# Miniprotein binders against SET domain-containing protein 9 (SETD9): the designs that were tried, part 1

Every score and structure here is a prediction.

Target 1, 299 residues: SET domain-containing protein 9 (SETD9), of Homo sapiens (Human) (q8ne22)
Amino acid sequence: MPGRLLRGLWQRWRRYKYRFVPWIALNLSHNPRTLRYVPEESKDKVISDEDVLGTLLKVFQALFLNDFNKQSEILSMLPESVKSKYQDLLAVEHQGVKLLENRHQQQSTFKPEEILYKTLGFSVAQATSSLISAGKGVFVTKGLVPKGAVVSMYPGTVYQKYEPIFFQSIGNPFIFRCLDGVLIDGNDKGISKVVYRSCNGRDRLGPLKMSDSTWLTSEIHNPLAVGQYVNNCSNDRAANVCYQEFDVPAVFPIELKQYLPNIAYSYDKQSPLRCVVLVALRDINQGEELFSNYYTIVS
Below, numbering starts at 1 at the first letter of every chain, in headers, positions and changes, except where a header shows other numbers.
F, E and O stand for the ipSAE by ESMFold2-Fast, ESMFold2 and OpenDDE, each averaged over both directions (binder to target, target to binder). V2 = 0.75 x the mean of E and O + 0.25 x the DockQ between their complexes.
Where letters were taken out, [cut] stands.
Atom coordinates printed by the task and the answers are left out, and those that the model quotes come from them; centres of patches stay.

## First folded at step 2 (miniprotein)

Design FX5 (from FX1 with F94W)
Fold by ESMFold2-Fast, scan of step 2:
Structure FX5 (fold): chain B 299 residues (1-299), chain A 103 residues (1-103)
Amino acid sequence: as target 1 above (299 residues)
Amino acid sequence: SKVYVLIEGSDPEKVREIVDRAVKIAKELGGEVFVEVEGDKVYILVEGLSEEDAKRLAKEIRKIAKELGVKVYVEIKDGKSPEELEEAIYALEWALLILKLEK
C-alpha cells in the first residue's frame, strides 16, 4: 500500500532527521544561487561586523522613530532602561499631540523606502528584472550606493545544519547556504511562508515583535529585506554586491528586533541569530540592478 | 583517496557478507576502515588508498552487491574535510531515498 511505503520512508527519515539535509541533493548541483564559499585567496567579509551593526541600528532606529506613535505602545512593555532612552521623545510626543489637536493638523509619517534614503543616501526595491527569464530583481531606486554599503538583507527562517528542512527544500530556489552549514529559507510562498509566520508567532510577546514578517506581504516595513530577489552574476552581468554573514549580538536593542527579517527555526535565546547582508563591491548608481556573487575577493 | 559506502538491505546475513568482504579487500589493499551500523544501514569509510585501489575496491563492492541483490552506494573522494564527509554521507542517503520513491 502507498501509505505503508510512505510511512516506512518517514520512519527511515525520522531516524536520521537531524543528520540529513535533503536540500544537498535537490539544490546543491542545480541551484548554485543558494551556495556560498570563500576561496583561499579571498576574505569572507568586505566590511567589519561593527560596520554592519552600525548600519542596521541606524536604519532600524530611524524606522522606529518614524512610527513612534505606534511604537510608544511597545515601550510600555519594555524595561525601564529601554524606556529611559525615549523618555524625552515620549514627553515631546505627548506635548505634540496637544499642539496638533489645537491646530487640527496631522504630520504624515514617511514610507520605509524614503526613511532608507534619508538614512543611508539611497533606496532599493524589488521590480521586474532586466533579465528576460529571471522574474524579479532588486534595483537602486534613488540615490547612490557607495562601495562597502549594506544594501540589502536576506530574509527568512534560519535552520541549523541538522534541523528538518525536507519539505521546504523541494523546488525552492531561495535557500541560502552559509559557510558553517546554517541555512536561510527566504521563500515567500507555500510551506516556507507558513513556517516563518509560525516561528514569528511563537516568539512574539504581546505587542513586542522579535522579528519582521512584513517581507512576506506587499507592505514591507524593512526596505532592506529584499535580498532573496537579487539575481546571480553571469558573463553578461558582473557582480556588484556580495553576501556577508552576520550574527546579531546580545547587546542588540530589543525594541529594534522587530525589523530583523530572520527568525530561528528552533527557539534558543542563548544562540546568536544568523543574518545575511549584501554589501556593495563598488559604487552603484540609481537605476542599476543588483547582481550577487558567491564569494568575496578583497586583495 | 577515500571510499564512502552506504549499504541498505533487508537481509542481515547478506548485508554482513558484503561488509565482511569489503573490509577484507580494503585491508588487503592497505586501507584504514571505519564502519558505522545504524539499524538496517551500514556506512563504511576506507582511507589511505591510492586512486587506482579505491576504484578497484568500489568495483568489487558493486560486484558483490549485485551478486547478493543488495543496494549499495559507493563514492570515491580525494582530500575531503570532515564537513565534506558529512555532506557526502547525507547525499548518499538522499540518493537512496530518491531511488526508492521513484520505484
Scores: ipSAE 0.000, ipTM 0.115, lowest interface PAE 15.2, mean pLDDT 75

Design HA9 (from HA6 with F63W Y66E)
Fold by ESMFold2-Fast, scan of step 2:
Structure HA9 (fold): chain B 299 residues (1-299), chain A 80 residues (1-80)
Amino acid sequence: as target 1 above (299 residues)
Amino acid sequence: SKVEVRIEGSDPELVRYIVEIAVEIAKELGGEVEVKVEGDKVYIKVEGLSEEDAKMLAYLIRWIAEALGVKVEVRIKPEK
């Protein structure tokens, strides 16, 4: 019976309540994604960390420049080391500031999906899955995704293996388990949403936020932040993407961190922020749904 | 064992989250769940749990409510 299994797990939790392995087991019947199986022939990393970083910086820099009217106000309050990167653009803005010019500049901004297309040659979005009963899925909405491209990111709160996640895990199919035991809670509802927003409000540098919270809203600013809706492959649907773990390096530009759709549950000075990207296993055409090659194992 | 929960809070979203979480835990434990809403208070009754599972459910509900600053009263009773 399920109650018998949970009693055993609760006894283990009482002894190791700050080590949240028991929380994972509680959700196995409802969240098969809690345990991730990577085939022995599959690589943990399909592309280099440098390729992941380069892609994220390219997209985020383009989003930042597209929103420069708002970002320039924030930059004015940040250290010179950050402002100096944009001095030429700030100088042009200060010299050309007139009501008519400001109105014209505002009319030139693009939607995030268009920025993604202009920078990577494709765009993606969540929609109703082609699978019966799968709910949401992720589709290539424009362009061509080449093999090896970063096509999306798995958003959500990042939990270290010692951090409590029990209530967030209940009935939650959007918890991704990393190989080292780190968990990412990509649920856009309930307590998961409240926790992410709380952490996002906690971590700021003056007016600059250190993570993206818009994936929780209808107005998504980082169009890659849809990875939690990518369905697992099956006998009827071949995999065309795979999950790859990525740690944000210390040299990551601070002004671009606002586009990272992940935040740590607790501040850990010694650990880099964990992110997860989805990488194309083959060329993916416009109109195709994304399916991952990782399986969840349940006993 | 039977678990009776009374939830009272000024933030209806936080109250709703605690209710949803408590109901899901109770279902996982194989309990029979009944929820009643009376004004700003929510009552949850769970029947069919072992004494151990009832204590675990009560502990977890108290723990999350304390963390979220929501007032809860949780009582464990033998089933009549």
Scores: ipSAE 0.005, ipTM 0.231, lowest interface PAE 10.4, mean pLDDT 76

Design HB6 (from HB2 with W17F M20Y)
Fold by ESMFold2-Fast, scan of step 2:
Structure HB6 (fold): chain B 299 residues (1-299), chain A 80 residues (1-80)
Amino acid sequence: as target 1 above (299 residues)
Amino acid sequence: SKVEVRIEGSDPESVRFIVYLAVLIAEELGGEVEVKVEGDKVYIKVEGLSEEIAKLLAEAIRKIAEELGVKVEVRIKPEK
């Protein structure tokens, strides 16, 4: 009976209601209160912002050094203070023999997943979920994830609460809602993909990338950028990770921003970039699938 | 401007669908949304919208409710 657009939204609502507006499903008949998207309990951080920052810098620095042959080119666009950090490596790169050898490979010495393992003691990757009804899931593929570790990041375009996301939200189960109303659109296809790529192109300075766009492809450079595929916990599968919000500080190294799998929808120098990490609630063994304690109102 | 919406209907799925769309549209327009459920009635309060945008939101909600056969009352009030 409703128009074509409304019929499409009704079908998507029926399938994804808990992902787009989970609080609507909450029965408040006995305890009437103003509905909140996220409960007060979800405000607690599991680890400090400094721990998150330290982990991201450690991983991104390792990725940068592993790909130094390509990265040395972007250093030409950066201030002397940044170049000086890599002076010894740049001197080696100036040798003709080394540069000639690298021209034929133009590849990282190690795969990103192996760098993650060498850096944090574990690797994660997306695969078919252990849940028959779910498509993709995220697994610990190597090593041991200790309690409190940053295991993954939720990639995507970051929307402030006043920014338009209507068309991107239709039938999209990959929109994460932050406590302050900021949204992250982690969908790797359709209009969401086009928007992210457009924003990525807007914020580039020649070869200098200000965000990671490879999570939209089969060749992921930041192996943490798989958070949107982590399934929600259930009665049969307990949560072993939780979401934690993180704002990128102004002191974040500019040459490492290329590994951040998030970009702001609107360019705003005043606001820090919002990221979301997934943090381990317990030690997670090799072969285990990640399950998040996403606060959904009535399962 | 402040937009206050009261939704009432016997079909819970239709009520939930219009609440979903109203919240979605209100957030996209930059409003601060609060939802309260009491029995078969749902109350939505949206703050932070300009008068012009508040009128557009009210019209959108009324049109959706009309197509779904859901009873809705929409009021626009100044915030001061």
Scores: ipSAE 0.000, ipTM 0.269, lowest interface PAE 11.7, mean pLDDT 75

Design V4 (from V1 with F66W)
Fold by ESMFold2-Fast, scan of step 2:
Structure V4 (fold): chain B 299 residues (1-299), chain A 82 residues (1-82)
Amino acid sequence: as target 1 above (299 residues)
Amino acid sequence: DSEMLRAFQELIDYLTEIARELYEKHGNPELARKVEELMRKIRELYEEAQRTGSEEKIEELAYQVWRILLEILQLAEKMKNQ
């Protein structure tokens, strides 16, 4: 057994477990790279929360309807208050009408990036960055992104500032730090991937998923969930997007939560889920790479 | 304090066994590297505790190592539940 000191520390830790922020305490005083840099002149929000919500609902509703054959089976097991929203479409399904489209062989009629284009007038995707050292970047692959548009989301597990993230932080460049100290781990590999999948499995309502896990795979469902690959601006590359924090409201439709690419590390029904969107600072043309005006550096 | 530093060495030995178990059960190169990096940081904290010699500072450093231990245990539980 360990000595008396370790037993005392265990008792002390159990008393203060909700105040536990190990890697921040260990790294911030020793490594200046564990910082989020925001210029002093920056504003907290580029667009309203209502505009963010409206955009997400529009895209997610289009994704839901694109996959309605599969979704209708899930809806049949949900409360009447949810089913009533789709009564006309469910009536067609219940009558045994066979779709003329190839839905029985494919769960979606269109690719997610095509739905994004039809919904917002543009598509985005990850590709090799124009910067030699950056690896991946995010590009506008089709259409035009207007100033003020939500162009991407930062996927990953959401950690409150008192929650342990030390092991995940080692060698991980994809931890985003919110202004209030909330962290989002957008790494699609290793331990970070395991943690997200564990949380996703925890948070289910029967067959209904409460978060999107497909950003961890090659078959992405939410085409916005590529924000972790957006590179920081530099003197040679001006910023054209800005990070904006968004809390999912209580009135968010339960059937659309499956498209949210974020999940809380600890389950808490009383606190809203934190998301982060990237908002266009100017019109962005097809073929342009996205560059953010924040530095999100983790040791 | 020799007794407190001996207890700290016992903690390092315990964490070494946990790291080995995580590697053996999950067996990928990234996990192995993260385990090795974590053990390196724990050993650095132990060495700092040896240099300190004051009870208050040794206890603070031991608390930091204990926080890391609890994080390893929570992570192991998450991996088990996947």
Scores: ipSAE 0.015, ipTM 0.392, lowest interface PAE 7.0, mean pLDDT 73

Design V5 (from V2 with Y10E F14W)
Fold by ESMFold2-Fast, scan of step 2:
Structure V5 (fold): chain B 299 residues (1-299), chain A 82 residues (1-82)
Amino acid sequence: as target 1 above (299 residues)
Amino acid sequence: DSEELRLFQELIDWLTYAARELYELHGNPELARKVEELMRKIRELYEEAQRTGSEEKIEELIEQVYRILEEIAQLLEKMKNQ
């Protein structure tokens, strides 16, 4: 093949690669050129995996207990080792069914954001960004976020290298690229939404879901699952959070997996589920918008 | 050069697979027609590049592939809104 022609094809391919995220999945882990810029200091983990796990378990357990009336139905499907953790609460339901039913009908459960506040000392939510034309952003709505706190999770379908994501990536600003080439598609619309719901329906244990799908709806159950709406920092808006990758350990409680806002595209993977959390770089006050230090060069 | 050609072939295989998977999940006939058109043009481009005598034809085919990709992108955005 003529050298000039080959160079022309390579130049066109490189331009296409930077425009469409699927190209970066083609074995680019050894290439220093990525579609997203991350400062050298931001490549290191800010907090330990144990701190991430501890925070997620604390929040998810609080959400589970807040919704216990519905969760008790799911417990019948779970191993005795799981049911035994909640035996006292199950016994109360058997003894006082009529009284509890009347009280449940009259009493509201706490909203997810209120559970987050009671559990971590702050709450976050999506709203219209303070940036002109940025659309959505994420704000601290109550309390104080201390430096090193997990403030949100990046929801979406998790794609390994070489897994098909071509059409989902076109015009989609919600694809996060992990350092190892794993992609997370956090778009709540169109084909991305259909794929996530399909995977969620695939990964069931009777009535127990293995991932949270409510971030795709107006009634969000995991209040942390808003990370895809955190805007990038700019000259006028300094970063106050950073992305940190986290693999769900094998010891993760099965009854709490329903709050994980991520699901693997491939059913037969034996690798741990990849999640991404956003961690506070400083204390963040009530009313402040979250801004990440992750810059994209795509679109 | 050998690496670039290999990656280009991997792109064709990958795009073909992705298009088929997307159609199976979605079932949209308009998307299926555009994807079939894309696959035909990408295959034609690769074959012309491997044979090569005509740089003009290769440039025309590259422009056609890009045009079809933009049309697919617009269709997907329209589907999100409907």
Scores: ipSAE 0.013, ipTM 0.244, lowest interface PAE 7.9, mean pLDDT 73

## First folded at step 6 (miniprotein)

Design EA12 (from EA1 with V34F R36T)
Fold by ESMFold2-Fast, scan of step 6:
Structure EA12 (fold): chain B 299 residues (1-299), chain A 80 residues (1-80)
Amino acid sequence: as target 1 above (299 residues)
Amino acid sequence: SKVRVTIEGSDPEKVREIVDRAVEIAEELGGEVFITIEGDKVYIVVEGLSEEDAKRLAEEIRKIAEELGVKVEVKIKPEK
């Protein structure tokens, strides 16, 4: 039995219309995933922007602290106002103090999936989908996802509505279309992969990266960055997550930007970075696959 | 060695196939790949290849482009 919020979303999903960009249309017959149905109403947010920000900061802070020995070197390149946030931890490390666990001697760091579990009470990962034709899907691998939780992020290169994406759109099932016409290319292969890496190299501040590129590799640092593999709902598979757009605020901690799995195609310091999160529509149990409300229909 | 590729064509699916195959081969050879897209033109730069691997990549890209009827310019430059 869904709550008041879910009842409102359920009615809205039945009134969605598709939106397209002409360049994306070249792909629609071969890759239906590029076709997205959007609400007729403008209110698509399940949780507040403050709740999204709070969740991302909590996870990214935990990831940062988990490898603090490496991150402390990066802090030496940053302003004193940033370093002062970590002064107590820097003092301990300066004294050469290292906590050693009796059972796991010489190892004190956790894998990203374990950090996610410790911070939010669940982990997610990509695996073979329960749908025969879908390839990859995303599953809750540990714990319980509560209703309203940020459960994943849609990684990739962010294109403003007037920016060309012609070649990247061809044969690409991983382009997400935002309501305002912004596109996110979450493809981890070919031209899309190289474009993301090129943009990531452009925006560095010395050794500090301004975005996460590890979602393109086998060594994923942000365990939320699997949203492009979440399959659309169908008549046989009800949606349990929905997409929600989020703009990174200007006050976002610079040392944590390395965990954001998105980067702007064109360099513009004045425009906020667009991200997309997936938010749980209900409690989701361990072992369940995630399915989104953006349904591809071909009559 | 460094490989610079310029691809321009009127058939976007064929251009995309050349780009994807070039990127895959370059990455298999251990090259670092950079791309710039301006309208209907694609510029690819591959760094960190041996002279032998750079020649192999250039030859393979030219072969694919010839088979698909797309014009490409491939240049090999030494790195220091």
Scores: ipSAE 0.122, ipTM 0.654, lowest interface PAE 5.7, mean pLDDT 78

Design EA13 (from EA1 with R36E E38Y)
Fold by ESMFold2-Fast, scan of step 6:
Formats: sequence, structure tokens, C-alpha cells
Structure EA13 (fold): chain B 299 residues (1-299), chain A 80 residues (1-80)
Amino acid sequence: as target 1 above (299 residues)
Amino acid sequence: SKVRVTIEGSDPEKVREIVDRAVEIAEELGGEVVIEIYGDKVYIVVEGLSEEDAKRLAEEIRKIAEELGVKVEVKIKPEK
């Protein structure tokens, strides 16, 4: 027996989602203090999925080529459809392995941050936040971030809305809640860290990793994988980035999946892998700290 | 040596604290840590430890569990 009142309550409820609220997976009671509403009708995408994909492929391809000496060994174990993409480079490697190794040793591999700079025109890194109580923050360390650029990714283990995250949710400020109820646990320590590493070890194709685990270490391979350290905006610190959800398409190159800083908690080949990117809301200059907004900006 | 830990408790905050501290100690000792979670139970396996470090890890986990009043089962086995 739904009356006008019941229809109105259901329509209002459907217009809101909860985002970036610790404890939500364990909280069965309605508590306004633990819930932050994001309107479902608000534009949650600042740039197109094609722009996100293009940016990630451009960066990951550059990282792959920068590490080609190690990657060429892995390519030998992959299908011909993958190897054929790199046939010209593999032919050069095979015709003069010793000579090429000597030349690569003479021409040092660039650091990931430098590859990011050469690829997108900027670099980002974690450092001590300008907010005294916040601990870590993320800064533009080199170059200029243009409005609409993918500036970071939110790393971590991806949980579907039916998957338990009981212990991982406790005291964990690094759980991001997607609009559809998918959660991403970006905590770099304790139980969360070990869960991610366990999933990373599970999901391998021979020597090829299907996700990046280096964001858990001091030697980060994907320099974008620092999004969990971006602090929230406040009255004193305006947001200059926003979160945008992205599903990895089935056509994503298998050899580049090793740079994705996200992994599914349970193996489910029917669901695409969820990622979250941070997109610049304005031009951001070298030396500026990133501050995130939980809400999509409509303008 | 290999250390197997089973953690169960009625207070999820205390269970979380034991897991976090156990993982930290295991990684500091250079162990390879694998975790499985089934409902209210947490299973931890640590590999790559010397016999001495495995015994130290087991002792430290038991001390933490006693301190917090949480039930833990810790077993040390030879690696293969």
C-alpha cells in the first residue's frame, strides 16, 4: 500500500548516496554523523571515461616502456596478440641483447615521477600535510596540473556491496565509498595492507602481476597511486580536486594491468574492476597541496 | 618456519588491534604474510621466518591476545 507519502520518501532516499564515511559497512543504524549524502542526480563525472582511459593508458604505456628491459622477459610468456604490439622493440632486444643491456645501463631508467612529468606535464607525491593534524598530504612537486587532468588514483582493495569488510572498517579513515555502494580500502598498513597483498598474489598470470602493490612501499611504480593521502577540503582550504569513479574496460591491455593500484577482494570476472581517479577542478601550480571534494561540482 | 594464527573475539576493535600488531611484527621480521577473513574469524599465515623469529612472533601475539582478552590460536610448523 504505497501512498503519496511512501513514494516521496522512496524517491528522496534514492536521490542520495553515502561517500567516504568510515564505519558505514558496520553501522546498521541511521546516524547522520556517520553519513554524508551525495545527490544521485548530480554529475559525478567531470571528464569522460574516454579521457580517463586515455590518460591512464598514456601514463602506463610510458611506465612499461621505461622498464622494457624487465618487461620484455615477461612478454615472452604472453600471447602473440600482446607480443605483436611490441615486435619492433623485441626484435631490437633479441638481435643485440648484450649491446642493448649495456646501452640501457648507460642510459639510466627514469624514476616514475619523471615519467609522469614527461607524459602529463606534472608530478605529484605524498609529503607532510600543511594541516598540522592531518599527517600526510599530496602535493604537485613539478610542473602545472591543468583543469580536467587526472592527477591521482585512489589505491586499494575493491569490495562489492555484498562483500564483508567488518574488521577492515574499524578505525579506518581510508575507506572510500562509491555511489553504487562499492568500497575501496586504501589503508597502507595492518590488515588492509595484507588483504591487498594476498589478493595481488592470488591474481597473477605467471610472472605478470594483475595489479600494482608498490603503493604499499616507499618505491612507488605508479606515481598517481597516492589518492588516499589527499585531505578533505574545509572552509580554510578550498577543494582543487574531485573524485571520479571509473570501470576498467574489458579491452584494457593485460600487460598494463600491473600498474592499476586496485584489486577485487573476491575473484568475479562478471564485474569490471572499479577504480577511482582524482580530477583537477582548476589549474594547480607547483608546490600546491591537493584538497578533495566529496561532491561533483556542477557549473 | 611457518606461523599460523587464528583470531576470534566478540570485540571487533580488539580483534583488529591484534591483527594490525601481529602483521606489523611479522613484516618487521621479514615474513611473508597472507590473510583470510571468514565472518568473525581472521586467519593469518606467516612464511619465511627463522625458527627463532617464528617463536618470537608467536610469543608476542600470545602476549597481545592475553593483554586484550581475545582468543588466539598460534601454531608453528616447518616450511616445505
Scores: ipSAE 0.204, ipTM 0.702, lowest interface PAE 4.3, mean pLDDT 79

Design EA14 (from EA1 with R36E E38R)
Fold by ESMFold2-Fast, scan of step 6:
Structure EA14 (fold): chain B 299 residues (1-299), chain A 80 residues (1-80)
Amino acid sequence: as target 1 above (299 residues)
Amino acid sequence: SKVRVTIEGSDPEKVREIVDRAVEIAEELGGEVVIEIRGDKVYIVVEGLSEEDAKRLAEEIRKIAEELGVKVEVKIKPEK
């Protein structure tokens, strides 16, 4: 425990470091805006980018098809190159609309967590953490998470290395720092929430949204979009997941972008969209809480 | 009615505090909130409020700003 003198110095140091980060973000480009500690073993990718992409496409395609009645209306307003991919399904649904029985089919759609279970063999959800003062945590609610599985995504607004994040960074514990200095603001409240919603409204293709905003609500459409609530490991709780960075490739299906829980802050961005996934370090059983080995300081 | 708020201050913690409080009140009143950040200034636009609620929001923001020593400019514009 620090003595009175040391306590005073530590309070001043913390305040100085807090102001130092906002000062750097505002006045100096090219400098890290957050400090980060990553264990040496966490610097290597656990799975391939192809494995990440395959998992995301599998889950998002299943979510899209589960909601096809609503998605078919959106598809009718999209380019023929996208619409033609689903022509057989659209023809079947069009014929079904003439029958009252179609109402029963609409009522039998599955919840997103159930789709995740049917797709990957497990479900995850946020709940009260097993740690006394941690608030929210993320748990395996059903099934078994195998080692190497993508178990969650870190949602939020993506800031390039040199983009201003001044006010969003203040007192915000949900800013994830990537190895290259890209930041993701996963805070679901206040200024961060409104910034994400504004960017989501900016980036649309007609009626189709280019990112998922439902992680900001009680009705989450992408059940993986809970990564910001995963607590850091401690002496009492070993890490069972790690963070892995992923760039969305140009070939990513436009109609599935609505499930990506990330959006670029910059309107003029030409780089691929950065996402962050959480990958299982071991098999994780039903009922277990997720703990990450990644430490970020934003003060 | 539409409420336009410009927030500027030398203490970034206090600026963040007033922004968060303003957003919270605006959302509680059912307003649609848009934020734009340019340098050290925060611009908040709130739409979809009644004239009465717009005035309440403006007064509450000014009160918080005065307590924190933060410079704010609040303008109410009618929508027809």
Scores: ipSAE 0.012, ipTM 0.527, lowest interface PAE 8.0, mean pLDDT 77

Design EA15 (from EA1 with E38W)
Fold by ESMFold2-Fast, scan of step 6:
Formats: structure tokens, C-alpha cells, sequence
Structure EA15 (fold): chain B 299 residues (1-299), chain A 80 residues (1-80)
């Protein structure tokens, strides 16, 4: 490494280009042979934070309204500042005649994938990958994904750069590393699953959950929460999506946080919640599998 | 009753096996599991257990740890 003011600076900057880091060492000193990297010419953000936020709010609001019979009961226990947003809908609920009708309508609500299609013009879901050795993959099941669309979210427990992660990293290919050193553990099994559920139980606001835990089950409430199953590109399969980091703004509606498939490992009011979305690099047709772009560095 | 488990080990595969088996037993007994990991130390707290189930869980965890040669500290606290 060249001398001068900052020895090893090139090595540190090089490490900031990786996206996946399985088998993280205790002191977070990464072995180059296990790093995944993104080429420097790749854009850090394909769409604006405003576009990401707008998409998430549109989908989550539609999911909330689709389940309004259940959500109206939760709203009754929340502060007036939240209830006032839905005052007209709550007034209909309180008329009694509509209350009986709504109880019978719960079974006629749309499936999450149908809500996604109605709001964004497409649906995605996990299925058996077109790659024989890969197991699961993510497919466009209905509609057309336009270039620049948010197609998926990377679920999991969010670890700040100073929070050690060791046992969760062992044999775990689902740890995503952000450019700033924040990690997201999207493993749906074992110790990672228990950690996420523990954090979800910690961060309740009365009956309202502050994160979505259903991505850990077969019945997913947020249909975008399948990003960890998106396979890497190969010579035979070109990348059609890329990862983009997003910080949840303080203005985010509290009643919609239940659809965010991410939760902070430690409760820190000073740091915004980190999410990761997958953004379409081109128009993606119905029936196509999603493939992301990253590379492993070996020395 | 609450059961608090502290695991510190240099063999990560054995530590993970203890955690997985402890959580499985705790959930079977209807306990609410809270887990925290800090470096190479694992802290498990199980709440909502009867005194009898808490003692059973503690005994099973100690047995698993002895089987695998890992040192664990298990403490039972009355819920107050």
C-alpha cells in the first residue's frame, strides 16, 4: 500500500464497494476472498429517495385500507393526530350498519399480491429459480415492471456499523452490507429469525407493530419483502435489478411502519431506520426472474 | 418465572446448537423468547413460564451445554 498521509486508504475505499459479506469476523475485519463488490461505475442510487418513499407509501397505504376493519380497531387506541387522518372512514365504521357489513367483508379482502398489482401495475413472488442449483428465486408474476420501479425490499434485522455480529454471520449468505457499514440480516431461519422476532416484540406501540414479521412466514403481508431470495447475475443471466439504500424519514406515518420489513437491532432514536430496495434497471416482463449485480473479490 | 441464559464460547457451531435447541424448548413451553448477541456472547431471556417450566428449561439447557462441552450460566428469576 502507498505511504503518505493515509496508509491503507485505498483498501478501505475498496471495501466500501461490496454489497454482501457472509461470515463476518468478530471485529468486522473482512477477508477479501469473502467480499462481494459492486463496480465503482455502478450508480449508488438509480431513483430519488422521494420516489422510493412515494412508492412505499402508495403500497403500504393500499395494504392498510384493504385491511381497514382490523386497522380501525388499532386506530381507536392511537393518538388523535393519527386518528384524524382517517376521521371520515372511522365515522362510517361507527354508524353500526356499516360495522356489520365490514365484519362479513374481511374474507373478501384482496391478497397482498393483488394489492401490489393494483397499485404498481405488477406483482412479484418467490418460486423455484430457473437456476437448478439456486433453490428459490423471485419472479414477476403479473404485469410489467417499468425501468426505475421499486420491485422488492431486502427484509431483516439492521445492525449499525459499531454493533458486533458473529454467530448470525456463520453459514449465513443473507447478510447485506451497506456502503456505510450498516448490515441487514435477511435470513428467515435459526438464530436470525429469533433475533428479528425479539426486536419486533420490543418495539410495539400498544397493539400496533413497528415492523412487518410476516416475511418470516409462508403468508407474507408486504409482497415486496422477498429481496433476499433474488439471485446474483451470471454469464447466462444478466442483471435486471440493483440494490439501493434508503433511510426511513422521521415524517413516515407511524400506522404504516407495520409494513416495513426491517427493524433496528438496538433501539437508537438518533439514527433513521435503514431499508434496502431493489430497483429495475430495465423494463421487466411477466414471467421473468429477477437477477441482481454483485461480484466476489479474491486475492 | 424468567430464565436468563448467558453463553460464551469459542466454538460457534456448538454455541449455535445450544441456542437453537434452547429456543425450541422455550417456545414449546409457551415462553416468550428475547435474544441478544454481543460479540461472542449470547444472552437469552425467556419470560412467561411457570416456575416448574422455568426449572425444566434451565435443566435442559445445562444438560445440552454439558453434552457439547460449552460453559453456560443459567439463572431463574421470579417474575415481579
Amino acid sequence: as target 1 above (299 residues)
Amino acid sequence: SKVRVTIEGSDPEKVREIVDRAVEIAEELGGEVVIRIWGDKVYIVVEGLSEEDAKRLAEEIRKIAEELGVKVEVKIKPEK
Scores: ipSAE 0.000, ipTM 0.404, lowest interface PAE 12.1, mean pLDDT 76

Design EA19 (from EA1 with E27L)
Fold by ESMFold2-Fast, scan of step 6:
Order: C-alpha cells, then structure tokens, then sequence
Structure EA19 (fold): chain B 299 residues (1-299), chain A 80 residues (1-80)
C-alpha cells in the first residue's frame, strides 16, 4: 500500500505551504497589490463572464486581422474548420504577396494601442505614475473608458494551490492572489520571467503560440496586458477599477490563444486557464491614471 | 466557518509574530488564509474551518495578542 509515500508528500506540502504564506505576508507590507478581498455582501464580479469573453474575443480578433500577413502562415497548420473562417482573407493575402516590395508591407499596419482604440473606443498604456514613490502606473491615453469596460488584464504564470512558488515569491510584489487560492505571478524580471518563457515554450506548437509572452518585452502585442502596473488606491486617489477573475472556456479559438497573457505553471487537464481582468467602476477620462482596490463594490 | 482578524500595533516585530503564529495554527487546522496589510493594521481571513476549529483559532490568537500586548479584534462567521 502507498500510505507512507502519501504521508511524506503531505507533510512536505504542509511545510512548504506554511513557508509560502509568510513570504506573501511580508511582501504585502510594502506593496499590497497581491491580495484580492471581496466584502461579504458584495459580488465578486462586476460584469458577466460573457461580457468579459466578448470583449477579449473582439480585441484579439482585431489584433489577429491587423497582423494577417504574418498570421496567414500559422493558419496553414490549423484544421480546415479554422482556415475556412479566413478563406476570403487568405485569397486576398495570396494576391498581396505579389505586391510586397517594401519591408514595411510585412508589418502590422497599426500599433496595438491604436487597434485597442479603434475596437473599444479607448487605449491604455504604462507610464511614470503620478505618485512620486510608485514608479510605473497605467493611464488612459486615448478616448473614454465607460463604466463596466474591461480596461486591462493581469499577465503572468498561473499557479494552483498545490503548486510550488518559493523563489519567485521572495520580494515579489506582483503576485496576485485569487479568492480560491490560485496565484498569478506578473513579475517581468528574474526567475518569474524565465518560468513564464519556459511554460510558453513547453506549450508552443511550432510557430503557433498558446500564450502571449510579449508583455515581458518593450513591444507589447496585447495592449491590455499591463494590469500588474496599476497602483493601489489611497485616501488621495480613489479606486476607478477593480479586479475580476475569469476562466477561459474550452471553446476559445485556438488561433487567438496567442494573445492570452497567462499560462498554467503545470499541466492540469481538468482546470480551465485562469485570467484576471480589471473592470472600470466609473467612466474614466483620457489622461486619468488607473487605481485599483482589492475589494469589489458591486451594487 | 470563517474567522476574521484585525490586528493593530505600532511594533512591526510583534505584529509579525502574531501573524506568523496565527497563520501556522490556521494552516495546521486546514484553513485557507488571506492576508491584507495596510499601514499599521493587518487583516486576516481564514476560511474552511469547522465551528470548533474556528473557535480554537480565535482563542489562540487572542492569547498570543495578550502575551505580546497587541490589540486584536476576532470575529467568527458561518460559511455557505
């Protein structure tokens, strides 16, 4: 019987779980970004899962079509049911190849931030925070963010409760804790960066990527993938966004997975991929900085 | 049952000792722990405990706080 092995694994897991929690607690004393709390009378979601999915698909589809010259090569590897969605565009692409005499014709026609603006009516980007001590912040750079809009995503490696996250957790203010104990490591440096890239390479199918890794670079392909830089609210700076958890459905289009800024640390066939979005609590004007709170006020 | 703890103290070493000991007991009892730190206040929520284990945790936290001279507020609530 394997009872002794199971007891040994359980005892090790208990020791590691204990060590992990103190590191999160110590880190939160300097930057409480990593904790989400929902008051008892509040809902944990501001908008429906269908609204989140609809927004993400709308943005990702626009990004895919903007970069179609490059994406058409990936379509050759996909089933006919996927290729048929783009048949008209593939015919145009074949004609366009004859006219590619300049390198600029092989690049996206619009920057990702411009696609976001054309798609949702606003754009966001990271810049130096209005708070002297905060470093980076996230601003509305164009347009108007309406109440209830998805304005950002929290990128990073997704860890289930039983999965080890020791070295990555030390001094890391970018670990987001979900209500069910799932963690997202949004740190763009050091060991966290290496882990994310390793997982991205593990899940890659030739040229087809299953997650976005560009949020780790200066050239971000998904302009929503800046959520880890949103600063916490204070007495002088009221929250205008809140965190909302979202599970990617099994029917999510495979060709659009490359824009998801999250990846599972290990294989878990039964669990959907966890994402976290930031949702506007009010209309937010051009030039305003985003500020989050770790509780949801849904009324 | 759910246990909610609010810790107030000006001595960060004593507050850390209470947090560490409270977390150790909560994890030993099989609870799920959520911690938020804001200034000199620490908020701890422990979920997934039986009513008996929730009462035991609350009592132990109060004893530790009394030993260290730190103010704590502990509340126990039922879970669905």
Amino acid sequence: as target 1 above (299 residues)
Amino acid sequence: SKVRVTIEGSDPEKVREIVDRAVEIALELGGEVVIRIEGDKVYIVVEGLSEEDAKRLAEEIRKIAEELGVKVEVKIKPEK
Scores: ipSAE 0.000, ipTM 0.129, lowest interface PAE 15.3, mean pLDDT 75

